# VHH binders against Origin of replication complex subunit 2 (ORC2), part 35

Target 1, 363 residues: Origin of replication complex subunit 2 (ORC2), of Arabidopsis thaliana (Mouse-ear cress) (q38899)
Amino acid sequence: MEDIENIEEDEYGFSRNYFLAKELGGASKRSAHKLSDIHIVDEQELRETASTIEMKHSKEISELMSDYKTMYSKWVFELRCGFGLLMYGFGSKKALVEDFASASLTDYSVVVINGYLPSVNLKQVLLALAELLSELLKCKRKSSGSLSKGQETFPSRSMDDILSFLHGPQSGDKDCFICVVVHNIDGPALRDPESQQTLARLSSCSHIRLVASIDHVNAPLLWDKKMVHKQFNWLWHHVPTFAPYNVEGVFFPLVLAQGSTAQTAKTAAIVLQSLTPNGQNVFKILAEYQLSHPDEDGMPTDDLYSASRERFFVSSQVTLNSHLTEFKDHELVKTKRNSDGQECLNIPLTSDAIRQLLLDLNQ
Below, E stands for the ipSAE of ESMFold2; O stands for the ipSAE of OpenDDE; V2 stands for 0.75 times the mean of E and O plus 0.25 times the DockQ between their complexes.

## First folded at step 14 (VHH; framework vhh_6fv0_2)

Design q04 (from h03 with S57D; at its last look DockQ between E and O 0.60; V2 from the best seeds 0.46)
Fold by ESMFold2, look of step 14:
Order: C-alpha cells, then sequence, then structure tokens
Structure q04 (fold): chain B 363 residues (1-363), chain A 129 residues (1-129)
C-alpha cells in the first residue's frame, strides 16, 4: 500500500541527491576548461603526475574497495525491501557492482545490461527475465503443491505483455527476485525515453530488483517524479572508485588533445571487443580488404557478405546486417556509393591506425 | 547436438594443482557465458565459476576465489579451470555448463545450478587425505 507520508519522503531524498550529483559533475567541467587552456605544455607533467598518483594511492584505493565490501549486506537488505540501488561517483563502478553481485547475490539470478554500449536489445532482456521468472515460479509452485498451468509463449508477446507478466501479484516473497544490473543506465543504449520508461516499469515488478550506475552529470534529468518516487525508488550510493573505464570504453578528452594512431586504434579495439567474436571477424575482413586496396572507396557490401559467408562468420544477409548496424552505430564504419552505385563500406581510420587495431585485436 | 566434454581430473595431494578442460561442440561457443559447477558425494550441484562470452569478466564462489582461475579459448571452443592450492573440500565431480542467451549487450550471471545447462559426464577431482 502507498501512503502520503511515503511519497513526501521519497521526493525530499530525490531532490537532495540530484543536486549533490550535479555539483560533483560541475567540478569536472571547470577542470576540463583549465586543462584545455594549457594542454600541450602539460602533457609531460600530467604523465609524471598520473604515474606518481597511481603508485602513491594504490593502497588507499584497495582499502576503499574493502570498505565498500562491508556495505554489501546492507545493499542486499535494501534490495529485498524493494529499493533500487543507484551507484555514482568518480571512476568506473563496473567492477565494484559485479563484485557485489558475485559475492552477495549468489542465491539469485542476475542479468547484466551493458548500457555503455551503443545498442542493447531490450526486448531480449525482457524475454530472458520472463524465462527466468517462469522457472522460479515453477520451482515455487512445486514446493507448495503442484498446480498445472498453461505454458507461456513469450516470443509471440509484445514488450507490454511481457512486462505485465513480470509485474505479477505483489503477494510474493521478498526473497524471490531476479536482480538486474545496469552498467551506465544513462548510457547511449538506454538514454531514450522509451527505454527509460521500460526500465522504470521493470523496476516496479515485485520479482525484479535493480542495481544501476551512472556517470553523466545530467543523468537524473532522464526521470520524472513518477519514475523516481513510484517506480525506481532509488537509494543513492556515492561510491567513487577511481578505476579506469577500460571496459566501458575510452572517453575522448574534454580538452583539445592530439590523438595518436595507437590511442585511436585502442579506442576502436575496446568497442570491438564488446561485440561477438563473429562480429569482430567480419570487421577484420573489411579492415584487411581496406589495407590491401588503398585506391578504392571501400569494400562493396556484397563482397563483404561473400567473404564472411565463405569463412562461416555469417549464415545469412540478416546476420551480416545485424553486425553492420552495430558497426555503423559505433561509427566504426561509414557507407557511401561508388561510381557503379553499389553500397561500399569503409573504416574512417588511417592505414596505420587500422594496422594497429588489427594487432590489438589479435592479442 | 550440444555436447560438452570435461577432462583433466585426477588424484592430487592437498595443496596440489589441476587444470580442467571442457571441449564444446554443436553450438556457437563464443556466444555463451560458461560455468563450472561441481558435485560432491551426497550433495547437490554447486556453482564454482562463471566466465563471460569474451572472457573479460570472471566470477568465483568465495571459497575458491584466489585459488581457481577460469578462462576460455574461443578459437578452440574450450573452457578451462586452473585449480591451485587444492583442499579436501574441493573433491568433487566437476562439470561445465552453458548459459542461456546468445545476444550482445547483456548476459545472465546465475549461481543456481538448476538454471544451468549441464550436459557432460564430468571429470572427477580427488584430493588425498
Amino acid sequence: as target 1 above (363 residues)
Amino acid sequence: QVQLQESGGGLVQPGGSLRLSCAASGFTFSNYAMYWVRQAPEKGLEWVSTISTGGGDTYYKDSVKGRFTVSRDNAKNTLYLQMNSLKPEDAAQYYCARGYVDEPGFYILTKAPSYMDVRGQGTQVTVSS
């Protein structure tokens, strides 16, 4: 049941946490402004300082992570009470949140969503959650006395139908939940209003618990009052890690910096490693073609399909198109038409950057 | 058909090491998160370790963390478990198991063996007393 008192307290907590997160983000922008003014002369100083800071603070960072571990039992209790956990602070929270899940959520299923990627198939996430919940309900039904029920056919249902199944009766046991971890709920794959409304509705399901991280200063602007107070029900946890964003991707500096061939290739390699191995191999075919044909405007799409199929990396045009969509969404590949009107694909990197990228992918 | 073949078990003394292998066939190995589970006599299946599709994320039961290392070679369709500093409580039949989804952008991390696809015969690990 909902009370007027509960609504009032939730709104107060949201406002206070929102302004604190905004102030922390504001400080980083001022630092970027100063850095852009003196970038080229400070490279040597920044390199020396970064190396010294990491060496000097390694012990303090390890102690900080140990301190967060002491909070895991409290976080589990908060999830069982129906709150969403929202992790914020400087540095990547990915390793911390995944350690929490592996250490403290061992009796429950966890679905991990990588919101830092440019696209995520949210319907497939919902289908996986529905299948897991169906298995949980079968086990609970068998324990309390078997009652035969009709089989659910989730692939034939809309996202709204799947969410209605997940939003089952609220008479369930608080300890029977599936935890959904969302790395970067404010990331490019999830920031659109439809995705956020779907995630908010998901978080309100009696069998679903949500743990999420944010990194963008304006992440709270994604949500209206209903989403925050009645659906997500966030508890905000300030958990600075100072960890690099090695898996989430490489952010371009906020300053005007000279990109190197190795840094550009490293950024592309990180994005490619978040894709399936077949997708990586399709990209390698395009990269090698482009290196061997420097006089052409890219590789014709039909040639990429034929080459990829011959190597068993794709079985159909639909599969290839799925990989190409991923490449285009990540800006790894551009399309244009050659003089024959054929669609051609090219990697907008120098030959040296492409060679370095291939070396990094073959490690 | 989906097939999983475990190997590498044997008899070791306490503090010893073993490396288990799991050869996979009949499915696109690189699209699935993989698990190691074990079963001691008169006990149920117990989760041991999980590795993501690309191998970038690994997870361990607390009692084996720091002693066991899970890895995979997607080119060889093979999953590995390096077990160091073995203890008598590690003695069990070890199985590999497949996850449920082959979609980029998310994966399932579960530690409940009833939801894992265990298909192999397993490999026995015995630690002498």
Scores: ipSAE 0.406, ipTM 0.634, lowest interface PAE 1.5, mean pLDDT 74
Fold by OpenDDE, look of step 14:
Structure q04 (fold): chain B 363 residues (1-363), chain A 129 residues (1-129)
Amino acid sequence: as target 1 above (363 residues)
Amino acid sequence: QVQLQESGGGLVQPGGSLRLSCAASGFTFSNYAMYWVRQAPEKGLEWVSTISTGGGDTYYKDSVKGRFTVSRDNAKNTLYLQMNSLKPEDAAQYYCARGYVDEPGFYILTKAPSYMDVRGQGTQVTVSS
């Protein structure tokens, strides 16, 4: 009995030590170069340069990835057993996890949460999951000849109600689940206790299996014992990939720095191109409005909502707010109050810059 | 009415190529991730590929990786599947299906083929010597 407790401590210790080593390894060579001396390389230049960086150890990395592929069957088995998979290690794990999903989870619906994004709407995720599960359950019932109970509509339900639905009666079918992949469960949009609790509850649902990645050493601190052992039920997988964080790193708030109007527009374009098409479309509405009303303080938020909803770019105020949060975080949009006290949204770019931006987005 | 119409299927020899098209109507095509599924004779529906709303992200079944390329033209409301180096095992009825609405921070990568909500009538791909 003593030996099992030591193995859990060692695995936890190893993961902790890995993250500690990453923290401690950064301390030694204080490069005398002040961060202020780092010429803020144009993000585009950085991206271009990064794209030209030959991956060192490409062969070894390829071999490593091949080795990981041999574990996919085991990972599927673990999911089927009701465990959550927690992927940790140096490098982006996005490609690995997606490869795993595409190779081994093809019989399941897989929902991917990009936790590295500043805007994640968990309610919408839950709604989507509920809809998927409802469809799954309907299909199974039809195959079993059981009378289809009425179409459950979820949009008006609370998060708790949706989670309750997802928890469902433990159908004896261990293979009836939806996989939820969370890239960076420790991401900025998911770090808050409420989000973590929601994810923990989600993970405990009988019809949900969670695969998550972490990149932060302190990620385990997001969870209490109950979350870890009873809800997430994590199996830790050390899967260093050494892959660059090309996607995860892009979402650092690009301070639309005080550069030239052209630079700011270019930066804005890059950020916008990284957004969802709906996000881009919402931004386009705002941009078009601003161009059409140059003397106004901006577009009223309510008008943007109405316009976005009419065009089906947003389904709810919450969705719009998520986009707006993202815009604000990237300084693509600022909020002002007009003379009537209404909250108005404006793009802090010149009309010419906005026009150019729109042209770039339409390409 | 939401409609998907596949085309471009046909008979090809092993090693040949086909390009499938899927014309979408009745919904905002650009707001949805799209995916291809196929059904071979005496087999169930299987997922083949997914493409994000903007086309920036593409995903493939392992068996078709490197051979198949999914793309989309949102201006034309059309989904494509370029199929190269076709194998007998690729012979199937191919369907395009509507994925989920693009929402901030999440998407549906794969959908169990049995649970497709909106799909076309399909196009037949036959691979025979």
Scores: ipSAE 0.435, ipTM 0.744, lowest interface PAE 0.7, mean pLDDT 82
ESMFold2 (binder alone), look of step 14: mean pLDDT 80; pTM 0.825

Design q05 (from h03 with Y115W; at its last look DockQ between E and O 0.19; V2 from the best seeds 0.00; counts 0 for: unsure alone 61.5 < 65, placed apart)
Fold by OpenDDE, look of step 14:
Structure q05 (fold): chain B 363 residues (1-363), chain A 129 residues (1-129)
Amino acid sequence: as target 1 above (363 residues)
Amino acid sequence: QVQLQESGGGLVQPGGSLRLSCAASGFTFSNYAMYWVRQAPEKGLEWVSTISTGGGSTYYKDSVKGRFTVSRDNAKNTLYLQMNSLKPEDAAQYYCARGYVDEPGFYILTKAPSWMDVRGQGTQVTVSS
């Protein structure tokens, strides 16, 4: 009994030590260089330069990734056993986790939460999961000849009610689950205690399995003992990828860069590619409008809302505003007032750049 | 009524190519992510590919990556699957299936084929020398 407690402490200790080592490793050689001595470069220049950096040790990284693939079966087994998987290590883990899901979780529905996005709405996630689970359960019941209880509608239900539904009767079928992938469970939109508690509750649901990544050294501090051991039931997997944070990093303020007033098409593409499909679609509506109306000051915000709502890309004005905030934060969209005093949205790119951007987004 | 109709299947030699089509009707096609799934003989349904509502995001089963390309034409309410370098293991009945509308901050990557409610009759792909 003593040996099992020590192994858990060692794994937790190792993960903690990994993050501590990241904190402490910076302390030794006090570079005499003051942060003030660092020439602040333009953000665009910095991003462009960063994009040209060749990946060192490509062979070794490839080998490492191949090694990780050998563990996929184990990870699936662990999920089937009811564990949550927590992926940690240096580098972006997004590609790895998605590769894992696409390779090994093909028999399951996989819902991906981009936790690095500020626009994450957990309520909508829960609704989607509930609907998905409801469908899953209906299909199983039909196969078993059991009378389908009425179509449960979820949109009017509280988060608690939805979570209660997701906890459902433990079906004896251990393979009846939805996998929820959370890129950066420690992301800015998910860091608050309420969100973490919601995720913990979600993870404890019988029909939910969680795969999450973390990049912050202090991520473990987001959880209490109950959350870790009883709700998330984390198995820690050290999976450094050394991959650049091209997607996740786009949403982080570059401390060493000055904001550029000029948004490049390339930067825009990177940002847009990191957004949800709906986010991209909302942007596409705007882009198409602008291309069709080159002489206008932009698309009225109300028209964008109407168009987006009609296409079900947004469910509310709040949702649209969230997308717009992201667009504005990344200088993908600017606001102007037209002659009628209406707020209009425009993309600060040339028509050709917008066309190219749309092509890139469709690839 | 929601309808999906797959076409374009056939007999091909290993290394050959096929292009599958799926015609959608009875719903707003552009609002839904779409899936390709397949069922090989004596095997269960398996996920092959997903494409987002706008077509900007595509996902593939690992075994078909680099060989298959999913696309869509929302104006024509049609889903496509270009299949290149076909292998005997790709032989299956292929189905298109309706997914979900993605929400801000999250999306559905894969859908369990066994409980897909909206799919077509399928199109048969046979790969034989």
Scores: ipSAE 0.517, ipTM 0.756, lowest interface PAE 0.6, mean pLDDT 82
Fold by ESMFold2, look of step 14:
Structure q05 (fold): chain B 363 residues (1-363), chain A 129 residues (1-129)
Amino acid sequence: as target 1 above (363 residues)
Amino acid sequence: QVQLQESGGGLVQPGGSLRLSCAASGFTFSNYAMYWVRQAPEKGLEWVSTISTGGGSTYYKDSVKGRFTVSRDNAKNTLYLQMNSLKPEDAAQYYCARGYVDEPGFYILTKAPSWMDVRGQGTQVTVSS
């Protein structure tokens, strides 16, 4: 109810648990300082408290959704630049992504794929995209003259041939594309390696722009470095909605409650995979150190530099500091002093969450 | 064969309500996204609303948002449009249409009538001022 309560502090993995702990502890933000402090909640109490929190914060949630609408122009610009948009965060992103598509992609053809379903026929998706592109290219050329109507659809073509057509020659005008919206690109219909490889190839097509949501952190483990850095070209958007999974959850239990150890690690893995490979390796050194030294307050910054330089992950202190700034901005790492007074870095996750994170990063 | 039959139109006062129905037959209704379009006299077809294959996604023309509600009953092969707070500018012949794609897993989100299969006679909505 009070204007001083601020959900802007929510960025990663445990937003619902943070709100629940905050509301249970009164009007204090201190109720969720440590993940260990929030780990145990009764199932019935959680359901009752979640309902109460949604009622008390309905105005703040409405303002949050309105704030996302102010970003739609930037998201369209990012798509025009050739990036894919990957939407993550607590709650169903389905309504948000659909509102974006219907409000801001009105000048484009849009195909919506429901990845939360048990199966999706990707060849039929590719055929529909080819037909849409063929019609768009034909209409663009009609301003130059009249052509005979003998054009055939692509019902018998292989997926490779269809993808080659979708990646066809660029004109001097780069505005001829089809937007593909994928609800739950990590969903049960799409999580197999072949589907993910097809989606990655699709995203690299010159006439295709991809907008997707993700709820499972294991999906980035299906993406090799080429898929992430050369094909999907994701911009990662943290867009917690707090919306229920009314449609997605009916089909499968595909969404886990945020704030669990596994979900927290998977969310952190998604953020880490948006960083450079050298940045990821620096983080892994810190994570491995913290697991092997559970009684310490973290890894001394000087030791992290030495270990990272020895492995050729950084060339200078300036490069390391750039990575550390990214880690701190994403709340992946915190600075504190150990018992000897040295400045140390720690990952604010339990040992089990860090182990799961390393598994998710390494496979 | 493929059939779409609209019903539920009529004469209503401004601010009144109507519920349109569209009975579908001759195809697997649940595989298709469905549309409502309308046509005022001597004007072209205008997109009004879209509903996804399972009914989990709905889309509306800005001028009808909050007043119109599209729904479907896949067990009865029927599409509905609940129209509340009707205005004189809503007066038109209303048609339902099926989408291009015969697949439950995806659909084309379009406002262009060329991607819609309009087959019925429509139902007239008249709003007296």
Scores: ipSAE 0.769, ipTM 0.896, lowest interface PAE 0.4, mean pLDDT 76
ESMFold2 (binder alone), look of step 14: mean pLDDT 77; pTM 0.791

## First folded at step 15 (VHH; framework vhh_6fv0_2)

Design r01 (at its last look DockQ between E and O 0.31; V2 from the best seeds 0.46)
Fold by OpenDDE, look of step 15:
Structure r01 (fold): chain B 363 residues (1-363), chain A 127 residues (1-127)
Amino acid sequence: as target 1 above (363 residues)
Amino acid sequence: QVQLQESGGGLVQPGGSLRLSCAASGFTFSYYAMYWVRQAPEKGLEWVSTISTGGGTTYYKDSVKGRFTVSRDNAKNTLYLQMNSLKPEDAAQYYCARGYEPGFYILTKAPSYMDVRGQGTQVTVSS
């Protein structure tokens, strides 16, 4: 028991040192060049250009990736043992983890969470997992001859209810689990304590196994001791890939210092581009309304619902509310009450910014 | 304007090979998953393959697994579909389609998150 604790401390220390080294290595020469001197190349242009950069050491990287493939069986074994896998190291790990899942987890249901996206609905994830688990358990019962027909339609259950269901009876079958892959458990949509707690609870379920990646050195600060040791039960795997963050990086606002209205619009555009077409269309309705009614406090929520329903962008108030929650979470929409006491929605952007945003969405 | 232009279709004998290309413009190609879909005469649109933004993950329809290979060159804004061992049942209009990254998905299910598609390229398989 003492030896395992020492290995964990050493691995944690190594991981910390790695991230520190990365932070310190990035502290190279404060170029005396003022940020103001940096021709702020359009972030898009920069990203596009960066994507065209030929990867140096392609052969070595390929060899490294091949080496990682030899570890897949070990990783599966660790999952079967009830550990969570935490993938860390320089470079995007998305491709590696997905390759692992596709190649080695074929006997299991795999749910992938793109945690690097600004919007992840964990409730929907949990519902999907609950459905999968229900199906899995039904299949096992059928094979064991117990025909209990109860299609428990998961009503609009609270997250707690869903999690309680997922905790279900601990079946002694170590091979009966759903794998949840989280690309960037430290992603912007998952960083909040509530989301982390939800994921930790999820990970503690007997039929759930978590494979997650992290890219931030401070990611471990998201977890308390209970979360780490009792819930997530992380095994740390150092798997630098040196792959560019082409996907994950898109959603990180290059906080270039000047919080200009333009940056907010750009951030909004990025968020909106990650939404479903229907979500985008709902937002467009709101944007168009606001542009056409600049003197109003915003679009009444009921009017938005009516308009969205009429255009078949939403089927229910619940669906609209889901979109609105997403908009609000990303500060794309604010709520105000008008003089009549009606709840109105407004986009906290200038008219010009909204126009630009609409242009970008129609591209 | 978002544009997708397919090419590389043609007439091939059973067992033959074709390579389809799709040139993308008007959007940041590397930010989107891409799809190949096909439509045979008098049939509905059928999903064929998906490739992730970085190309590290690929998905295939069961009937094309082992025969078709999807790839992409983000530097060239181009999507490819290598089709080997073509069968008469593969004859269709093939379309390139742009996807979006969902917040979550089930790996065992074919992703169907598409928003824009090209004009298509015709693949004919005949003896």
Scores: ipSAE 0.499, ipTM 0.637, lowest interface PAE 0.5, mean pLDDT 82
Fold by ESMFold2, look of step 15:
Formats: sequence, C-alpha cells, structure tokens
Structure r01 (fold): chain B 363 residues (1-363), chain A 127 residues (1-127)
Amino acid sequence: as target 1 above (363 residues)
Amino acid sequence: QVQLQESGGGLVQPGGSLRLSCAASGFTFSYYAMYWVRQAPEKGLEWVSTISTGGGTTYYKDSVKGRFTVSRDNAKNTLYLQMNSLKPEDAAQYYCARGYEPGFYILTKAPSYMDVRGQGTQVTVSS
C-alpha cells in the first residue's frame, strides 16, 4: 500500500507539473518529463506576449492586484495556523509578496531571501534568524537585569545547532514566529538539494513561517514526499501578476535565463544524451563530485573508476577509458594532475552550468 | 573600497523640509537593501527607514511615518531621504547603511545587521 501511495504521489506531482507547464507553454510539448523537453522558443514567445498583455490590459492587471490584496488577512491566518504559503503563476510575484509582508506582517520580524541571485549564504540567514528569535524570547520572558551583551550568539555553530534552536516548543502563542519570505525558492541560489533540505528543515521549525514564490515549471520536483507533507506544509496560491521581471531579470532565474551558460549546458546535454546510458551515468558521478568539492582540481580517475564499478556502470578500466575517450573527444572533460600527482578529471563548465546539465539529464 | 557618502544636511526651521542623499560606490548598489539611521548627541544609533533592493517597498520608524520618504535611484547608485514637517527631535547625524549580505535582508523590524560606513550628514532644527 505504501507503493501505491508513492505511485499516487507521482501522479499528484505529474498533475501539478502538467498544470504549470500548460500555464507557461502555448506551443510546448505537454507533460514534459525533462527540462530539455521544454522549448526555449515557447518561453521567449510567452515573455513577448506578457509585455503586450501588460500594455493592453493595465486596468485589468491593477484590478487583479487589488483582488489579491483582499486575500492578505486569509494569508496571515494561514501562516498563524502553521502553513507555508507558496505563490505561483505567470509574472514576477516579488512586488506582490513584499506588499503583503509590508502591509500585513508588520507585527512580525520578516527576513527576505533573494533566491534569484547566483548564490545566497544560507548559514548567514540562519544566524540572523537565531539572533532575531533570541531577542524575541528575551523580550517575552520580561526578565529584568538580563545581560544583553552576554546573550548567546551563534556565529560559529553548525546549521544543525541553529536549526535546533529555531525549533523550540511553542510557548502557547501561535504568533511567536519569524516570517521568512523566499523570492524564487526554485532560483539558482537555492536549487541544489542541500539548500532545499535546509529550507525544508527551516520551514518545519516551530518559530518559522515560510512564504515563497516559484517561477520554474518543474520546481515541485525539487521536493520529496517528506519535504512536501511534513516540512513545508504548503498552501498553494495561484497569483499570476503579469508583471515584468525587472529586478529578477538582472540575475539568473531559470525561467528567465538567457545566454551562453544555459546554451552551454543544453549543448552538453544534447551530446550526453547521444551517448550510452552507462556513459551518461559515469559522467553524472564526475559532475556530482565536482559540485560537492569546489575547491578540488577535479576528481581522481581512480576514484571515478571505483565509484562507477561499485554502481555497475563499468566492468573494467578498459570500459571506463572508452567512456573517457568519448568525453574528451566531445570536449566534455579535461585531464590534469592534482597536487599529489594523480590524474584528475575536470568538467570545463561553471558550477551553474553543471547544475543545469544535471537537471536536464534527470528531468 | 565600499564607500557611502551622505550629504544634504543643514539647518532648517521647525516644520521645514530637507532632502538627504547618499552616494554609494565600491559595490553593486542594486543588490542591497538600504537603510537610514540617525544618532542624536549622547544617544545610540536609531533606525529610521528601510528600502528594498528595487525601491518598491519601504518601511519607517513610527515617529517619522508620514513625514519621511525614502527612495533610491539604482542607475545613479544614490539613496535619498525626503524629510518633511521636521521637529526638534529629528535633529541628529544621519547615516545611510547597507546590509552585510546581498542575499537577504530584514524587512519589517529595525535590523541588527547594518553596515554603517559614511561620515554622516548633520540635520539641525532651529534653536
């Protein structure tokens, strides 16, 4: 019966992805299972259409935004009940979500995370949240003579310690929380599995409430069953704004991505998809290693062999060397020596391009 | 290399208006939420206002709400504070500040994470 529940969850995830894909793509192939199946032309056409719609329907867009404002009291109630809010729909939701926070969350501390940036320091976010909560708990206790200067800080603590502090028992007031607004929780700064696990753990903390937006059509595939049902506890709000991405467009959100990085990853994905499945899996091991070890000069060839053999992707060194020759012939991999003199393999792509490539291969 | 230069202070009569400017350099101004803070003699720094990275959302200390308006011009790397209906209690040295990290900021509460780097500009309301 657990297998049936997992199959039903896949159908639920497929249904949400189908809805999102249908909203975004007029000419795109329906029921896309991989990011590479989403046509770039469709996204460009939608962006052009959004510009003309805004010019022609300014009154209707203004009325739509006003209608969303009538929902703010309900959204506050949902946050007080312990739900996360997930905003989706065409157009930038940044102004809407910030207006909600500034109009309706003024009695709470609000921390804004810009997921559309190339990177975000999540540990610094957690440290800021811990310090805010510490101040709230100090005030709530109303103890005179407390040593404000001697209050505990968390600059050297692990993320686990900080998250444990944030997940304290409710003090009997459901309004004792800090609201965290995440613009583009699916953005390039946050898309990796480690960041998503951190955000899911954060959302499950008793003193934290999450409000987030998404723009990428397959954003829900970032989350497993536990994240969705036990940690994020999302209420989904369809809030198309048709607003331009004026701020997000300066950065690299996946939906708005344009340029060499996305095309480099797409070109590499096309070449990799022409290779055997075992060759693709060997490349994925190298790519994942390189992302997890950014300070290293690549992956030692012996380590790649051991990992590939352990997973039955290769049967011998000769087979591995055949895959490596194919990678080198297509310029997917370069060989160099590390500080120990070992032969190492390096993918000559940026970390962002490698992440995009892995998404394309796994979708 | 991070520099914040405040200007536009001066002497003004009660009920008068003044417009402060803050010129930013040495960092990507549009990535940061910006703040105005002030310091009266023998007092600590007091948060005055916050403006989001794009300038679309603003917050104010209750005592200045309705009288002060914060704005920014990201093309000119400049932050502004329009101060109307000035009172003697508004007299202070005014500083602009940025967040220490571009990836996040505190929106609705007086933030503890502010980077004050400029010399400030003095606002004096008539004796």
Scores: ipSAE 0.512, ipTM 0.720, lowest interface PAE 0.9, mean pLDDT 75
ESMFold2 (binder alone), look of step 15: mean pLDDT 80; pTM 0.820

